# VHH binders against q9yez8, part 7

Target 1, 342 residues: q9yez8
Amino acid sequence: MVEARGGLDPRRLFKAYYSLSPPVEEPRDIAYREFAFQLFDGDVYVRHIGFDSMEELLSYMAREAPKNAYYSVARYSLPTARSMEEKGWLGSELMFDIDVDSLEGCGEVLGDSCLSRGYKQAVRLVEALYRDFGVPSTLYFTGNRGFHVLADCGWCRRLGREERREIARYFTLEGLRLELIIPRPGRRGVRPAPPSPDDPGLRGWIARAALERGVDLSAVHEAIEDLLDDVRVAIDVKVTQDISRLARIVGSLNGKAGLLVARLGLEGFHPGDWLSPFRGEVEFRASARLEESRILGRTVSLEPGRVYSMPAHIAVLLQLKGYGAVAGGEVVVRAAAGWRPL

## First folded at step 17 (VHH)

Design X5
Fold by OpenDDE, fold request of step 22:
Structure X5 (fold): chain B 342 residues (1-342), chain A 124 residues (1-124)
Amino acid sequence: as target 1 above (342 residues)
Amino acid sequence: EVQLVESGGGLVQPGGSLRLSCAASGFTFSRYAMGWFRQAPGQEREFVAVISWSGDYTDYSDSAKGRFTISRDNAKNTVYLQMNSLKPEDTGVYFCAAKRTYMLYTSPEEYNYWGQGTQVTVSS
């Protein structure tokens, strides 16, 4: 329990959480991963850290209480080395990052509607990886404004930067040639068959998008740009192409929102208190205006200078986002917040 | 009002170089693929080069490949065509075109907006 008398230090909250030995997912081949941490003190990044066991990792996290915790998608023979050559790259998981910031109309606040939209795109990405590439993947909420999709397959691990970029391009659609996917009739009398939802690759996705919109499959060209908007997944190509990218440790807290990095299923995503280890009712003093928004299943609006009574999981999020500060009350920190790693 | 204004055309000797510019206004430039087309006297308008909305992807006609470079500056709402090793057969009116899309198109009928064109003449 953390008492907020005169203010709440996020470091104290995070320390409390990590001191409980929370359920954290062990990275596969942990001894071959590089770990990195951002600490609260001075926002310093500590990189090139290695652990031989989950116990060591958890001990470190309990001691240091990092603001953000990462591990490399890459496996290295010597993960603590500073140079890539010395690290000895052995392969990297394929990583995709979807940030709601890339979605049109999504503001700075962590709104449920934007998260829902991001989640839907992430689900589409997972489905496409499986359907089109034969690659199973795992979906994670980043604990803030994004989703990560990780694929760990033999051929995936060996991909270089350019190959990864091309895979990313399949989802972003940028620079692709539509004529190669859905040809237009060139000469009178020869009409290409319309796309079918059973068609492989992007052709099938376009057809499925057409059906969803009630667009006739023979008229996809007339609505093609709208359909492509539906098919496109707004991933960060820079993340995907980077073989040395760092992923967030599952079960850790995101320092920007105070929410858990959580593995998600494909059945739906309903943000709520289960994404936070912080419980209780607190007083929150707003310092900035927030238009009415739905955050973690709660309708929230703020006026500067006003004090609100609200749940701790909302208050901590709002504080970390710069909308004010917890001014009073007690925050109960729990390791079992309703989420468990698989 | 949507406007595309080409510039940089002129007379040049074979083997010479020109840099064309197209200034865009009246639409969200960064959401549009930009293309260059050309039309010689008595011939149909033909594809020269295209660049994606971000500038990360480009495509060229066989004739332009290796000699021409398309680029863009989204901050300036401008697309460029650097033409090197020019040949007499490159002579024609060069047009800038725009299409709101993630993808690349080589057919002129796919483009929504067009400039007035700039004359390029390659002659000894």
Scores: ipSAE 0.812, ipTM 0.921, lowest interface PAE 0.5, mean pLDDT 93
Fold by ESMFold2, fold request of step 22:
Order: structure tokens, then C-alpha cells, then sequence
Structure X5 (fold): chain B 342 residues (1-342), chain A 124 residues (1-124)
């Protein structure tokens, strides 16, 4: 229990969470990973950290109560070394990042609808990785306003930055010339075949999207904008390209929103209190205006200077986002919460 | 109101260089692919160069490859065409064009927004 009288210190909440045997998931091959943390004091990033066991990682997190916690998608023979040359790179997982704030109409709004749009993009990516590359992958909520998809496959571990960029380009479609994928019909003496749902890769994907919409395969170009919108995934190519990228530790808290990094299924995503270990009813003093929004399943509006009664998990999020501060009430930090909905 | 304003054209000797600029307004610039096209007297408008909305991908006509460089600055809402080793055949009016897409398109018919053009004349 953390008293909120006189204000709430997010560091104390994080400390309480990490001290209560949090259900943090062990990163695979933990001894081969570089770890990095952002601490509350001074906003400093501490990098080049290694752990030989899950017990060491959990002890560190309980002691330091990090604002953000990460591990490398790369495996290294010497992960604590300061340079790539010294670390001995052994290969990297594929990582894809969907930041909902970069989706059209989502950069200025705080609300659940943009999370749903990002989730749909992430599911599309997971399904296409398996369908078109034979690569199973895992979907994560980042604890704020984004999703990560991680894939570990033998043939992809040693891919260089350019190969990873081209895999990402398959999903963003950026810079592709459509006529090289689906040649235009009607050239003199040449009548290119229309795409078929049996075609490999993007050409087949576009054909399948066309069939779902009832679009004639010979006239795909007439509906091409809608078809491309059905297949495109808005990932950050630089994340996927970067073999040294950091992924968030599942079950850790995201310092921007106070929400858990959570493993997700493909059947739906419904933000709610299950994304938070924080419980209780608190008084929240707003310092900024928030237009009516649905936040973690609850409708919220704020006017500066007003005090509102609200659930702790929403108040912590709003405080971390700069909309005000908790001014009273109690926050209960739930033991063992945060690795799945209850 | 969407507006594309080209500048930087002029008279230059063969082998010379020019840098064209196109200032964009009235739309979210970072969501648009940008292109440069040119029209010689008595000719149809032809593709010169195109750049994707992030700036990460480009394509060039055969005549422009190796001599011209398209670039963009999304913070300044501006696309550029650096034109080196200019030839008399490069003479024409150069137009900036915009299409809301992440793909690259080289046909003028695909572009919805056009500037007024800037004259480039390469003559000894």
C-alpha cells in the first residue's frame, strides 16, 4: 500500500512492484544478452549490463526499481563489453515496432481506439510473418502506446542490416514500385497475367485482399489504394534494421504510462486495469486539459485545476503523461500482478 | 490549400549545376511521396526523380541517374533536386509533384498536386 496524501511518487510504486516478486518473464539465453535500464534518478541509461541468471536480474530490478527495463535482441558472447567488436555478436532476433502515435490521427490523442488500431497492425504482421516467411513470432504490448513483434528463427539470426531492412520493407511497402510487383496490363504485344492468390509474397497477398473485397483480379489497379491499406503494416524500419536493438522485458513497467509490458494473443486487445499492478481509488488534480477520451476502458475528461476521483491505474498513467498529479487516496500495489489479465 | 512552389531554376552552361527547391504547404508533408518532372518545349511531361515520404527510397529516370540527386527535409516541408553535369537535353520546365503514398510512382498521371514549375535552360 502506498499513501498518496501530499502527492504520489511513481518511483515508490515501481519499487513496490519490483519488490513483490513480480512475474517478469525470463529472456531466452539470459547470459548472452546485454541489459539496459533507465533509472528514475537523473534519467540516466545504464547499459552493458549482463546477468547469469534470472535471480540476478530480479534482484537488480528490485534494488534499482528501473523506470524502463530492456534486453538486447542480439545474443553476444561477451554482452557486457562496451563495443560491438568486443561483444562478439552471435546473431539477433527480428524485432518489429508499431508506435501507435505515428498512425494517422493518433499523435495528438490519448485513448484506447488508437491502441486498437495498432493492435490490428501487429496481428497482421504476426500472421504474415508465419504465412509468407514461415516464421512464428510473439506479440507484446510495450506498456505505453506501442506493440513489438519478436521472431527468433535460425536462418534470420545472422541476417545483416540490409537484409532486415528488406524484410521490413515487405510490410511498410515504402519505396516499392507497384508495377514491378503487378505489371500494368495492356502493353503492346504483352499482356501481363493478373495476380493470383497462389502467388508468393506481396503479389499473392494483394490478390487475396482483392478476393476478400470482391475486386476483379484483372482490375486490381482500380482498387489498389484500399488493397495496399489492407496489407501494409506501419512499422519503424530502423528498429527492425538495427541488430543491436533493445526489447522491453516482459512483465516490467513502462515508465511513460505505468503499464505492464504484456504478452498478447491474436484474439483481441482490450485495454483495462489488467495492464496495471496498481489498484485503489485516488484523487487526481488536473493541471492540463484532456478532451473526453476512453482510457483503459474508462471515459475520462479533465479541466485544469479540477480534482477528480478515479482508479489508481488511470491516475498513474495521467500523472506520468503530465496531465496532473495524484493528490489523495491510497494506491495498492498488487503482488504477482502484471503478466496477464486476471 | 495545397501549394507547391519551385525555385532555383535559371540559365546555366553545359556541365554546370543547379539546385532546385520545392516548398510545400497545406498538407502533411511527411505523408507524401514527392517527385520532380520536366517538360521540354513541344514534349510531354516526363519523370525525372521521385522520393518516398520518409526520404529513404528514391528512383531516377535513366537520363538523371548518376547526375541528379533528389532529397527532402521533412522538418522544412521541402524537396530538393541537385542537378549536376547538366546537358542541353535537360532544358525544360521542372515541376514538383506530390502524391499521398508510401510507394514510388513515376507516371505524371499518378500525381494530384503540382507546382507552377521553374525554368531550367542549359545553353552555351
Amino acid sequence: as target 1 above (342 residues)
Amino acid sequence: EVQLVESGGGLVQPGGSLRLSCAASGFTFSRYAMGWFRQAPGQEREFVAVISWSGDYTDYSDSAKGRFTISRDNAKNTVYLQMNSLKPEDTGVYFCAAKRTYMLYTSPEEYNYWGQGTQVTVSS
Scores: ipSAE 0.341, ipTM 0.748, lowest interface PAE 2.6, mean pLDDT 88
Fold by OpenDDE, look of step 17:
Formats: C-alpha cells, sequence, structure tokens
Structure X5 (fold): chain B 342 residues (1-342), chain A 124 residues (1-124)
C-alpha cells in the first residue's frame, strides 16, 4: 500500500510492484539476452546488462524499480559486451510492433477504440504468421499504445535485416505489385479466376476482406484499395528489420501509462483494471483538459483545476500521461491484478 | 482541386541531363504512390518510374533503369525524376501521375490523377 498524501511518486508505486515478486515472464535463454532499463532518475537508459537467472532479474527490478524494462530479441554469446561484434550475435526472434499512433484518427490519448483497432491488426498478424509462414507467435500488449508480436522459430532466428524487411512488406504491402497477386484481365487473355478465401497468402486475405465487406469476388479490383486497407497491418518496419531490437519484459510496467506488459490471447481484448496493478479510490487533481474519452473501460473527462474521485488504475495512468496528479487517497499495489500470463 | 504540375522539361543534347519536378496539391500526398509516364508522338503512354508513398520503394522501366532516378519529398508534396544520359528515344511528353495505394503500379490506367505533362526533347 502506497499512501498518496502530498502526492504520488511513480517510482514509489513501481517499487512497490516490483517488490512483490510480480509475475514477470522469463525470457527464453535468459543468460544470452541483453537487458536494458530506463530508470526514473534522469530517465537514463542502462544497457548491456545480463542476468544468469530469473531470480537475478527480479532482484534487480525490485532494487532499481525501472520506469521501463527491456530485453533483447537477440541472443548473444556475450550480451554484456558494449559492441555488437563483441556480443556475438547468435540469432534473433522475429519482432513486430504495432503502435496505435500509426492508425488514422488515433491521437495521444489512450483510448479504448484505438487499442481495439490495434489489437485487431495484431490478431491478423498472428494469424497470418501462422497460416502463411507456419510460424507460431505470441501477442503482447505493451502497456501503453501498442502491441508486440514475437515469433521464435529456427529459421526466423537466422534472418538478416533485409529478409526481415521483406517479411514486414508482406504485412505493410508497401512496394508490392498487386498484378502479381490478383492479375487483371489482359486485352488478349483469359479472364483470371477471382480470388478465393482459401487461396494462400495475400490473395486469400484479400478475398476474405472482400467477403467481409460484401464485395463480389469477381469485382475485387473495383474495391481493391479499400480491401487492402483491411488487409494491411501497420507494423513498424524498422522494428522488424532490427536484429538487435529490445522488447518489453512481460509482466513489467510501462512507464508511460503504468500498465502491464501483458500476454494476450486471440479471443478479444477489453482494456480494464486488469492491466494495472494499482487499486483503490483516489483523488486526482487535473492540470490539463481531457475531452470525453473511454479509457480502460471508463468514460473520463477532465477540466484543469478540478479534483476528481476515480480508481487508482485510471488516476496513475492519467498522472503518467501528464493530465494531473493524485492528490489524495491510498493506492493498493497488487502483483496479481487478475492478469494471467498465458 | 487536385493538381499535378510538371516542370523541368526542355531541350537537351544526347548525353545530357534533366530533372523533372511534379508539384502536387489537393490531396494527401504522403498516401499516394507517384509515377512518371511518357508519351512520344504517335505512341502510347508508357511507364517510366514509380515510387511508393514513403519513398522507400521504387521501380523503373527497362529503358529508364540505370539512367533515371525517381525521388520524392513529402514535406514539399513533390516528386522528382532525375534523368541522366538522355537519348533521342527519351523524347516525349512526361506526365506525373498519382495513385492512393501502398503498392506499386506500372499501368497508366491504375492512376487516379494526372498532370498536363512537360515536354522533353533530346536532339543534337
Amino acid sequence: as target 1 above (342 residues)
Amino acid sequence: EVQLVESGGGLVQPGGSLRLSCAASGFTFSRYAMGWFRQAPGQEREFVAVISWSGDYTDYSDSAKGRFTISRDNAKNTVYLQMNSLKPEDTGVYFCAAKRTYMLYTSPEEYNYWGQGTQVTVSS
């Protein structure tokens, strides 16, 4: 329990959480991973950290209470080395990053609608990786405004930058040639068969998108750009092509929103209090205006100078995002806030 | 409201260079693939070059490869065509075209908007 008398220090909250032996997921082959942490103190990034065991990692997190916690998607023979050459790269997971900021109409506010849209794309990505590439993957909420998809397979690990970029293009569609996927009738040629939802690859996805929109499969070309909007996944290509990218530690807190990095299933995503370890009712003094928005399943609006009574998981989020500060009340910190890592 | 305005055309000697520009307005430029096409007298409009919305991907006709470079500045809503080692066969009206898409297209019928064109003449 953290009392908010006189203000709530985010580091104190995070410290409380990490001191409770939270359900942090152990990165696979932990001893071969580089770890990085952003600390509250000066927002400094500490890199090139290694741990031999989960116990050491948890101990470090409990001690340092990082604002953000990361591990490398890459495995190294010497992860604590400062240079890439000295680290000795052994392979990297395939990582995809979907940020809702890339979605049209999604502003700075962490709205449920934008998260939902991002989640839908992430689910498609997971499904496509499996269907089209034969690669199982895991979906994570990043604890703020994005989703990570991680694939760890033998051939995936060995992919270089350019190969990863090409895989990314499969999802972003950028630079691809549609005529190679769905040919148009030529002046002298036989009318090509329309795409089928059972077709492999992008052809099948386009057909499925058509069906969902009620577009006749023989008329796909007339609505192709709209259909492509449904098929496209807005991933950050820079993230995917980077063999040394850092991923957020599952079960850690995101310092921008105070929410958990959480493993998600494919059955749906409903933002709520389960994404936060913080409980209780608190008084929140708003310092900025927030238009009516749905945040973590709650309708929230703020006017500067006003004091509101609200749940701690909302208040902490709003504080971290700069909308005000917790002015009173008690925050209960729980390691198991209904979050189950799958 | 939508406008594509080509410029930079002119008369050059064989082996010379030109840089064409196409200024776009009236639409969200950064969402559009941009293409250059050309049309010689008595011939059909033919593909020259295309660039994706971000500028990260390009494609060229066989005749343009190695000599022409397409680029864009999304901040200026402008697409460029640097033409080097020009040949008499490159003579024609060069058109800028736009299509709202993530992909690349080489067929003129795929493009939504067209400029009026700029004349390029390569002659000794």
Scores: ipSAE 0.777, ipTM 0.899, lowest interface PAE 0.5, mean pLDDT 93
Fold by ESMFold2, look of step 18:
Structure X5 (fold): chain B 342 residues (1-342), chain A 124 residues (1-124)
Amino acid sequence: as target 1 above (342 residues)
Amino acid sequence: EVQLVESGGGLVQPGGSLRLSCAASGFTFSRYAMGWFRQAPGQEREFVAVISWSGDYTDYSDSAKGRFTISRDNAKNTVYLQMNSLKPEDTGVYFCAAKRTYMLYTSPEEYNYWGQGTQVTVSS
């Protein structure tokens, strides 16, 4: 339990969370992973850390109360080596990153609506990995404004940088030649067949998007820009290319929003208090204006200088985002018995 | 109002180099793929080079590959074509074209906006 008496230190909140049997998921093959942490003191990035067991990882996080916590998508024979050449790379999971602030119209807003757009793209990515490549994958909320999709498969573990870049390009659509995938219907002789929802790859995804919109399959070119926007996934290609990339530890806190890194299902994403280990009612003094926004399922509006009574999970998020500070009340930290894994 | 203005054309000897520029206005440049096309007298407009909206992906005609380099500067709303090892066959009017897309198109029919062209003449 952390009491809010005229202010709230994020480090003490994180310390309390990590000290109370946090519901952190064990990374697969923990002894083969490099771990990295961003610490509150000095805001320093500590790398090349290894653990032999989940107990060691949990002990470290309880002691250090990291601002952000990561493990490598790579498996290494010597994960603690300082040189990437000396680590002994054994292969990497395939990782995709969707940052909702990079979506059109989302970099200037704070609110749930852009999260739902990013989630929808992440679900499409999971479904396409399975349908088009036969690759099962797992979807995670990053604890702030993003999603990760992680896939581990035998053939993909040893892919190099360029193969990973080509896989990412398939989803971003950047650099693909649409005229070779869906040729235009001509005014002459034989016409190209329309796309079918049973077609493999991008062609099938365009057809299915057209059916969802009520667009005639023979006329997809008339709506093609909207259809492409429906099927495109705005992933960061550089993340996917990077065999040494770090993923967030599931169940850890994201230092920017104070929200949990959470495993997600594919049937919906409804931000709410379940993304936070913080509870209680607090007084929040706003220092910045926030126009009416839906934050974690609640409608919030702020005027500078005003004091608001609100749930702790909202107040912690707003404080970390720079909209003000907790001025009074109590914050309780609970263990996450009801986290929602896939 | 969308405008594409080419510059940098001229007369050059075989083996020489030219750099073409195309200044764009009237649209969000970073949302558009850009292409260069050329037309010799009595011939149809043909594909030369194309670059995706971020600049990360390019494609070239067989005749341009290895000799020409397309690039873009999204901060300056400008696309470039560096032409090296020029040949008399490269003579023609070079057009800049734009399409709102993340994809690459090599058919001139797909492009929404066109410049007025700049003359490139390679004479022996």
Scores: ipSAE 0.404, ipTM 0.765, lowest interface PAE 2.2, mean pLDDT 88

Design X5
Fold by OpenDDE, fold request of step 22:
Structure X5 (fold): chain B 342 residues (1-342), chain A 124 residues (1-124)
Amino acid sequence: as target 1 above (342 residues)
Amino acid sequence: EVQLVESGGGLVQPGGSLRLSCAASGFTFSRYAMGWFRQAPGQEREFVAVISWSGDYTDYSDSAKGRFTISRDNAKNTVYLQMNSLKPEDTGVYFCAAKRTYMLYTSPEEYNYWGQGTQVTVSS
């Protein structure tokens, strides 16, 4: 364990964490991945870095203590090349990004309610990928305001931009034609069967949404827009269609919130101190107002100029978010914060 | 109050061009698909073009394909219809319509809000 005293430089905290050889998940085929880092010094973003082993990666992270750490969803023959042509693309994982910023009513604060909503959508995405596409995927918390879902199936890797975009549309629903999913009665009086929750694809999901809302399956059209709101997943299509997208290293810290990039299960998501390596009770001087919010399982409100006693994992988050600064106390940094790679 | 106001119509010769605009107010424009429809005298209102809420997806009638382009500016709450290579058969009143949806609809009955229309006349 490493202790950091009050008046905390985030770089010191991150350095302490990475110096403890924290559990970091090894990217598959690590030697074929491009790595990128944003450093605290001048917010320099360094790309086109390669590692041959996990040991090298960890050593680099310990040395440089990056604010943000990334790896490519793509595999390259030469990942350190500066141009895409020279990198030699071999395939890319399918990536989805859900940001709570895209959710209605979610402001700048990292509230548990918004995270829960995001998580719910992410779970839906994972389930749909499996049910409808036969693709297993992994769900990650990004360490800030979003979730990533990654799929690494054989045919997924070979998808181009447009194909990936089409898959994304399955979830965003944008531009689709409802009549192809749930046909309306024809002019000739033919009435199609109502959708069933056991139906494949979007038809089944719409039916499930209907049942959940207490809408009769024969009356789905009357409530279709509301049902589609339930079915839609707010993914960033730009992320999904980009074969060269960078994903966050699992087990690394997100520089915006100081929380771990963590793999999640589908059984539930309860934000708490396990998402942070920082422990202890500290004094926090607020510089901005924060309305009452539940953050990492704790109710928090701030008034400018006031000093609060609070747990380090919350204080560090608030500092990184620009709400103030740790003014006193000691932060204990732990490598084993409660999360481990699977 | 919801309002859709079309403009840009007029008299043009065959082969000419027009750009229609529809200014929207009274609702969250960026959540609505926008459509253009037209109605010739003695005929039913027919689909011309539709654009999704973000503007990323569009669809056209067969007669409009290759000649007309629908676009939108969500910052200005406006949808446009660029009409090129106009033909006498394109003559009619053009209507702007709105529907809150992620999807694209081509049937007039699906749309909830309508403008008053703008006259387009193509004649030599």
Scores: ipSAE 0.827, ipTM 0.929, lowest interface PAE 0.5, mean pLDDT 93
Fold by OpenDDE, look of step 18:
Structure X5 (fold): chain B 342 residues (1-342), chain A 124 residues (1-124)
Amino acid sequence: as target 1 above (342 residues)
Amino acid sequence: EVQLVESGGGLVQPGGSLRLSCAASGFTFSRYAMGWFRQAPGQEREFVAVISWSGDYTDYSDSAKGRFTISRDNAKNTVYLQMNSLKPEDTGVYFCAAKRTYMLYTSPEEYNYWGQGTQVTVSS
């Protein structure tokens, strides 16, 4: 329990959480991973850290109480080395990052609608990876405004930057030629067959999108841009192509929102208090205006200078987002309580 | 109102260079692929170059490859065509075109918006 009198120090909250031995997910092949941490103290970024066991990692996190915690998608023979050459790259998981910032109409506020939209795209990505590439993947909420999809397979790990970039293009559609996927009728009177939902790859996805919109498969070209909007996944290509990218530790807190990095299923995503370890009712003094928004299942609006009573999981989020500060009350920190079942 | 305004055309000798510009307004430029087309007298409009919305991907006609470079500045809502080693057969009206898409298109009928064109004449 952290008393909020006089204001809450985010570091103190995070420290409380990490001191409870939270259910942090062990990165696969932990001894081969590079770890990185952003600390509250001076926003220092510490890299090239290695751990041989989950116990060591948890001990470090409890001690340092990082604002953000990361591990490398890459495995290295010497993860603590400063240079890539010295690290000895052994392969990397294939990582995709979907940020809701890339979605139209999604502002800085962590709105449920935007998260839902991002989640839907992430689910589509997972499905496409499996259907089209035969690759299973895992979906994570990043604890703020994004989703990570991690794919792991033998051939995936060996992919270089360019190959990863090409895979990314499959989802972003950028620079692809539609004529190669869905040919238009030529002047010579040859009419290509319309796409079918059973077709492999993008052709099939386009057909499925057409069916969902009630577009005739023979008229796909007339509505192609709309359909492509449905098919496209707004991933960050830079993340995917980077073999040395850092991923957030599952079960850690995101310093920007105070929410958990959480593994998600494909059945749905409903933001709520289960994404936060912080409980209790607190007084929150707003310092900025916030238009009416739904955040973690609650409708929130703020006027500068006004004090609000609200749940701690919302208040902490708003504070970290710069909308004000907790002015009173007590925050109870729970490491394992209230988590949504996987 | 959507506008595409080409500039930079003119008379140049064979082997010379020109840089065409197309200033766009009235739409979200960064969501559009931009293309250059040209039309010689008595001929159909033909594809020259295309660039994706981000600028990361480009494509060229066989005639343009190695000589022409398409680029864009999304902050200025402008697309460019650097033309080097110009030939008499490059003579024609050059058009800027726009299509809202993530992909690349080489057919003129795919594009939604067109400029008025700028004359390029390559002659001794």
Scores: ipSAE 0.748, ipTM 0.882, lowest interface PAE 0.5, mean pLDDT 93
Fold by ESMFold2, fold request of step 22:
Structure X5 (fold): chain B 342 residues (1-342), chain A 124 residues (1-124)
Amino acid sequence: as target 1 above (342 residues)
Amino acid sequence: EVQLVESGGGLVQPGGSLRLSCAASGFTFSRYAMGWFRQAPGQEREFVAVISWSGDYTDYSDSAKGRFTISRDNAKNTVYLQMNSLKPEDTGVYFCAAKRTYMLYTSPEEYNYWGQGTQVTVSS
């Protein structure tokens, strides 16, 4: 078969979710933010939208049922202005984006293990922002295959593009010179001190990574590539540099996976049905092969043409990813007063 | 098999220009920092220029700054060295080198792979 038939209309699923008192969190300083939405019709991207209240935002999302929902990391005096000059930029939060598909061995791989690796990097980033810069930050799951870290502080709001690039380079390590951080002994017997776990910045992170691996601090150069990979955070520098960047609205759905954008703690990340407003048992007709994978805490494999019984939250994800379509069964959607059939 | 093949060397008058190329194969080029080094007879290899794996960050020796430009094309697996305002002290064999890293290194002993070198001679 070239064409598979049957399934749920994703627009209907998202409409139901947004119409039933969704647990969407209010963006801070909502009246100063530009909002943007990607709609299901034609994948059109609507920008320069502003709201004076959470009520207006929720009403818009219930009416439009967006595929993706965003707000600016920037504060603007006139966020609805059509030109950037007229918007009146007041400053931007620091935003860091970790896309797990960019991690080694994670491109084209659908599964929880790559999410765990991305989460570990995101936690390291949150901890480093606090330890090294004194900046508390918030960690979010993007509802698909990534994590965002947002930091809002007085001094960081006014940073320009080049200053933000410097901060991002601190985490990606690209273009840094190791000998300036952990010098080797010179020809005349200069004996630089080994790194200590109490050292500030990257030097301290290397030392702590060495201790975790059981590497002698006086011999870090022997394991340096592994240690650098432990402390590096693979963020997209262009995202961090971009003062006009868009963040996802917490509690909104990500159109690529049908999962919630979720605020996360630092104590662990265990993907499961809590990331989805969809429940029920459905029949799923596969149209593509999926090698055995752990998806949202369940083992899944697919052969084209076969029908599988599975939980709705996994079936919706697989349908949005192009692995097939729901062919039967019942989907229920979270509502303020319990769960409602679709 | 890893290969780095330099080209573009030759004889040039003082004040002239040359563009060196280094074609890479046998490894994932976009995961490697690339460097240019040079060596005159009886001397150790010396750092000339280095470029990070993405091409976004570069560094130069004091003698190269302002005259030489390193660049790379990750789609073509090639790194370049544009050399302008050449001087007789630039004479030597120029080597392309690669290291699997996102950082910049200026010491030759840090690099894992080396080309055969291309001769650059600046004389009147």
Scores: ipSAE 0.435, ipTM 0.784, lowest interface PAE 2.0, mean pLDDT 89
Fold by ESMFold2, fold request of step 22:
Structure X5 (fold): chain B 342 residues (1-342), chain A 124 residues (1-124)
Amino acid sequence: as target 1 above (342 residues)
Amino acid sequence: EVQLVESGGGLVQPGGSLRLSCAASGFTFSRYAMGWFRQAPGQEREFVAVISWSGDYTDYSDSAKGRFTISRDNAKNTVYLQMNSLKPEDTGVYFCAAKRTYMLYTSPEEYNYWGQGTQVTVSS
């Protein structure tokens, strides 16, 4: 365990975390991946890095204490090549990014309800990938304002940008014609069959959403906007279509919030101190106003110029987000266990 | 206040071309699907073309396919309808319409906001 006293320097905290044998998850096929890091000094972005083993990766992260740590969704035959053409692309995982900031009423500092809404969309995406495409996938919290879903399947590894874009747009629902999926009944007694929970694709998802809300399947049009919002996943299509995209290393820290990139289960997400390796009670001097928010299981409000006693994991988050700075107290750093589903 | 202002209509000979524009204000343009509809006297407004909020998806009526092109410029809050190979049957008032949605809708009753229309007359 490492204690830091006095002024809070995020680089020292990250250095301490990475020096304590952090529970970083090994990326699959590590020797085929390009790694990239954002460093604290000048926010410089370092690319074209490769590792033959997990031990090499961990040593690098302990030495450099990166602000952000990434690996490619692509597998390359020569991931360290300086030229993209010379890297030798072998295929890419399918990656989906859900940014909670794109949800209505969710700002830069995220409350727990906004994270819960993003989590629900991410779970729906995982379920739809399996039900509609036969593709198993894994869900991650990004350590800040979002979630990633990664899928590695044989047929999807070689998809090009256009195919990946088409898959992504299936989830955003953009450009779909609802009347072709759930036709409206006519007044002349022509009555199309209502959707069934066993229907494939979006039609089935609308029916299942209706059942969850207690909406009559023959009357889905009366609630259709709510039902569509239930089934839509607001992913960033550009992320999914990009075969060279970088994913975050699970167990690394996100430099914007000081939270762990965490593997998640599908049965619930309750933000709390388990998302942080930082502990202790500190005094936090606010420099910006924060309206009352539920952050990582705690109710937080800030008025500029005031000093608050709070847990270190929340203070580190607020400092990295620009709401103030730690003014006193003690911060300790521990290696964190993985997240357990509830 | 939401406003949709069409322009670019006029009198044109059969086989000619026109480019309609619709300038939008009073809402976040990039959150809206946009459509073009037309109406001849004594007839209901009919679907011509629709474009999704990003511009990436379009759909057309059977009569417009292959002759008309809908496009949008979200930086200028403007949607366009390029009309080629015009026929006398294309004569009517062309309306711009907006609906806050990520989907495409072709029925006029689904749209929330409408422009005043611009007259297109195709006659020799």
Scores: ipSAE 0.431, ipTM 0.789, lowest interface PAE 1.8, mean pLDDT 88

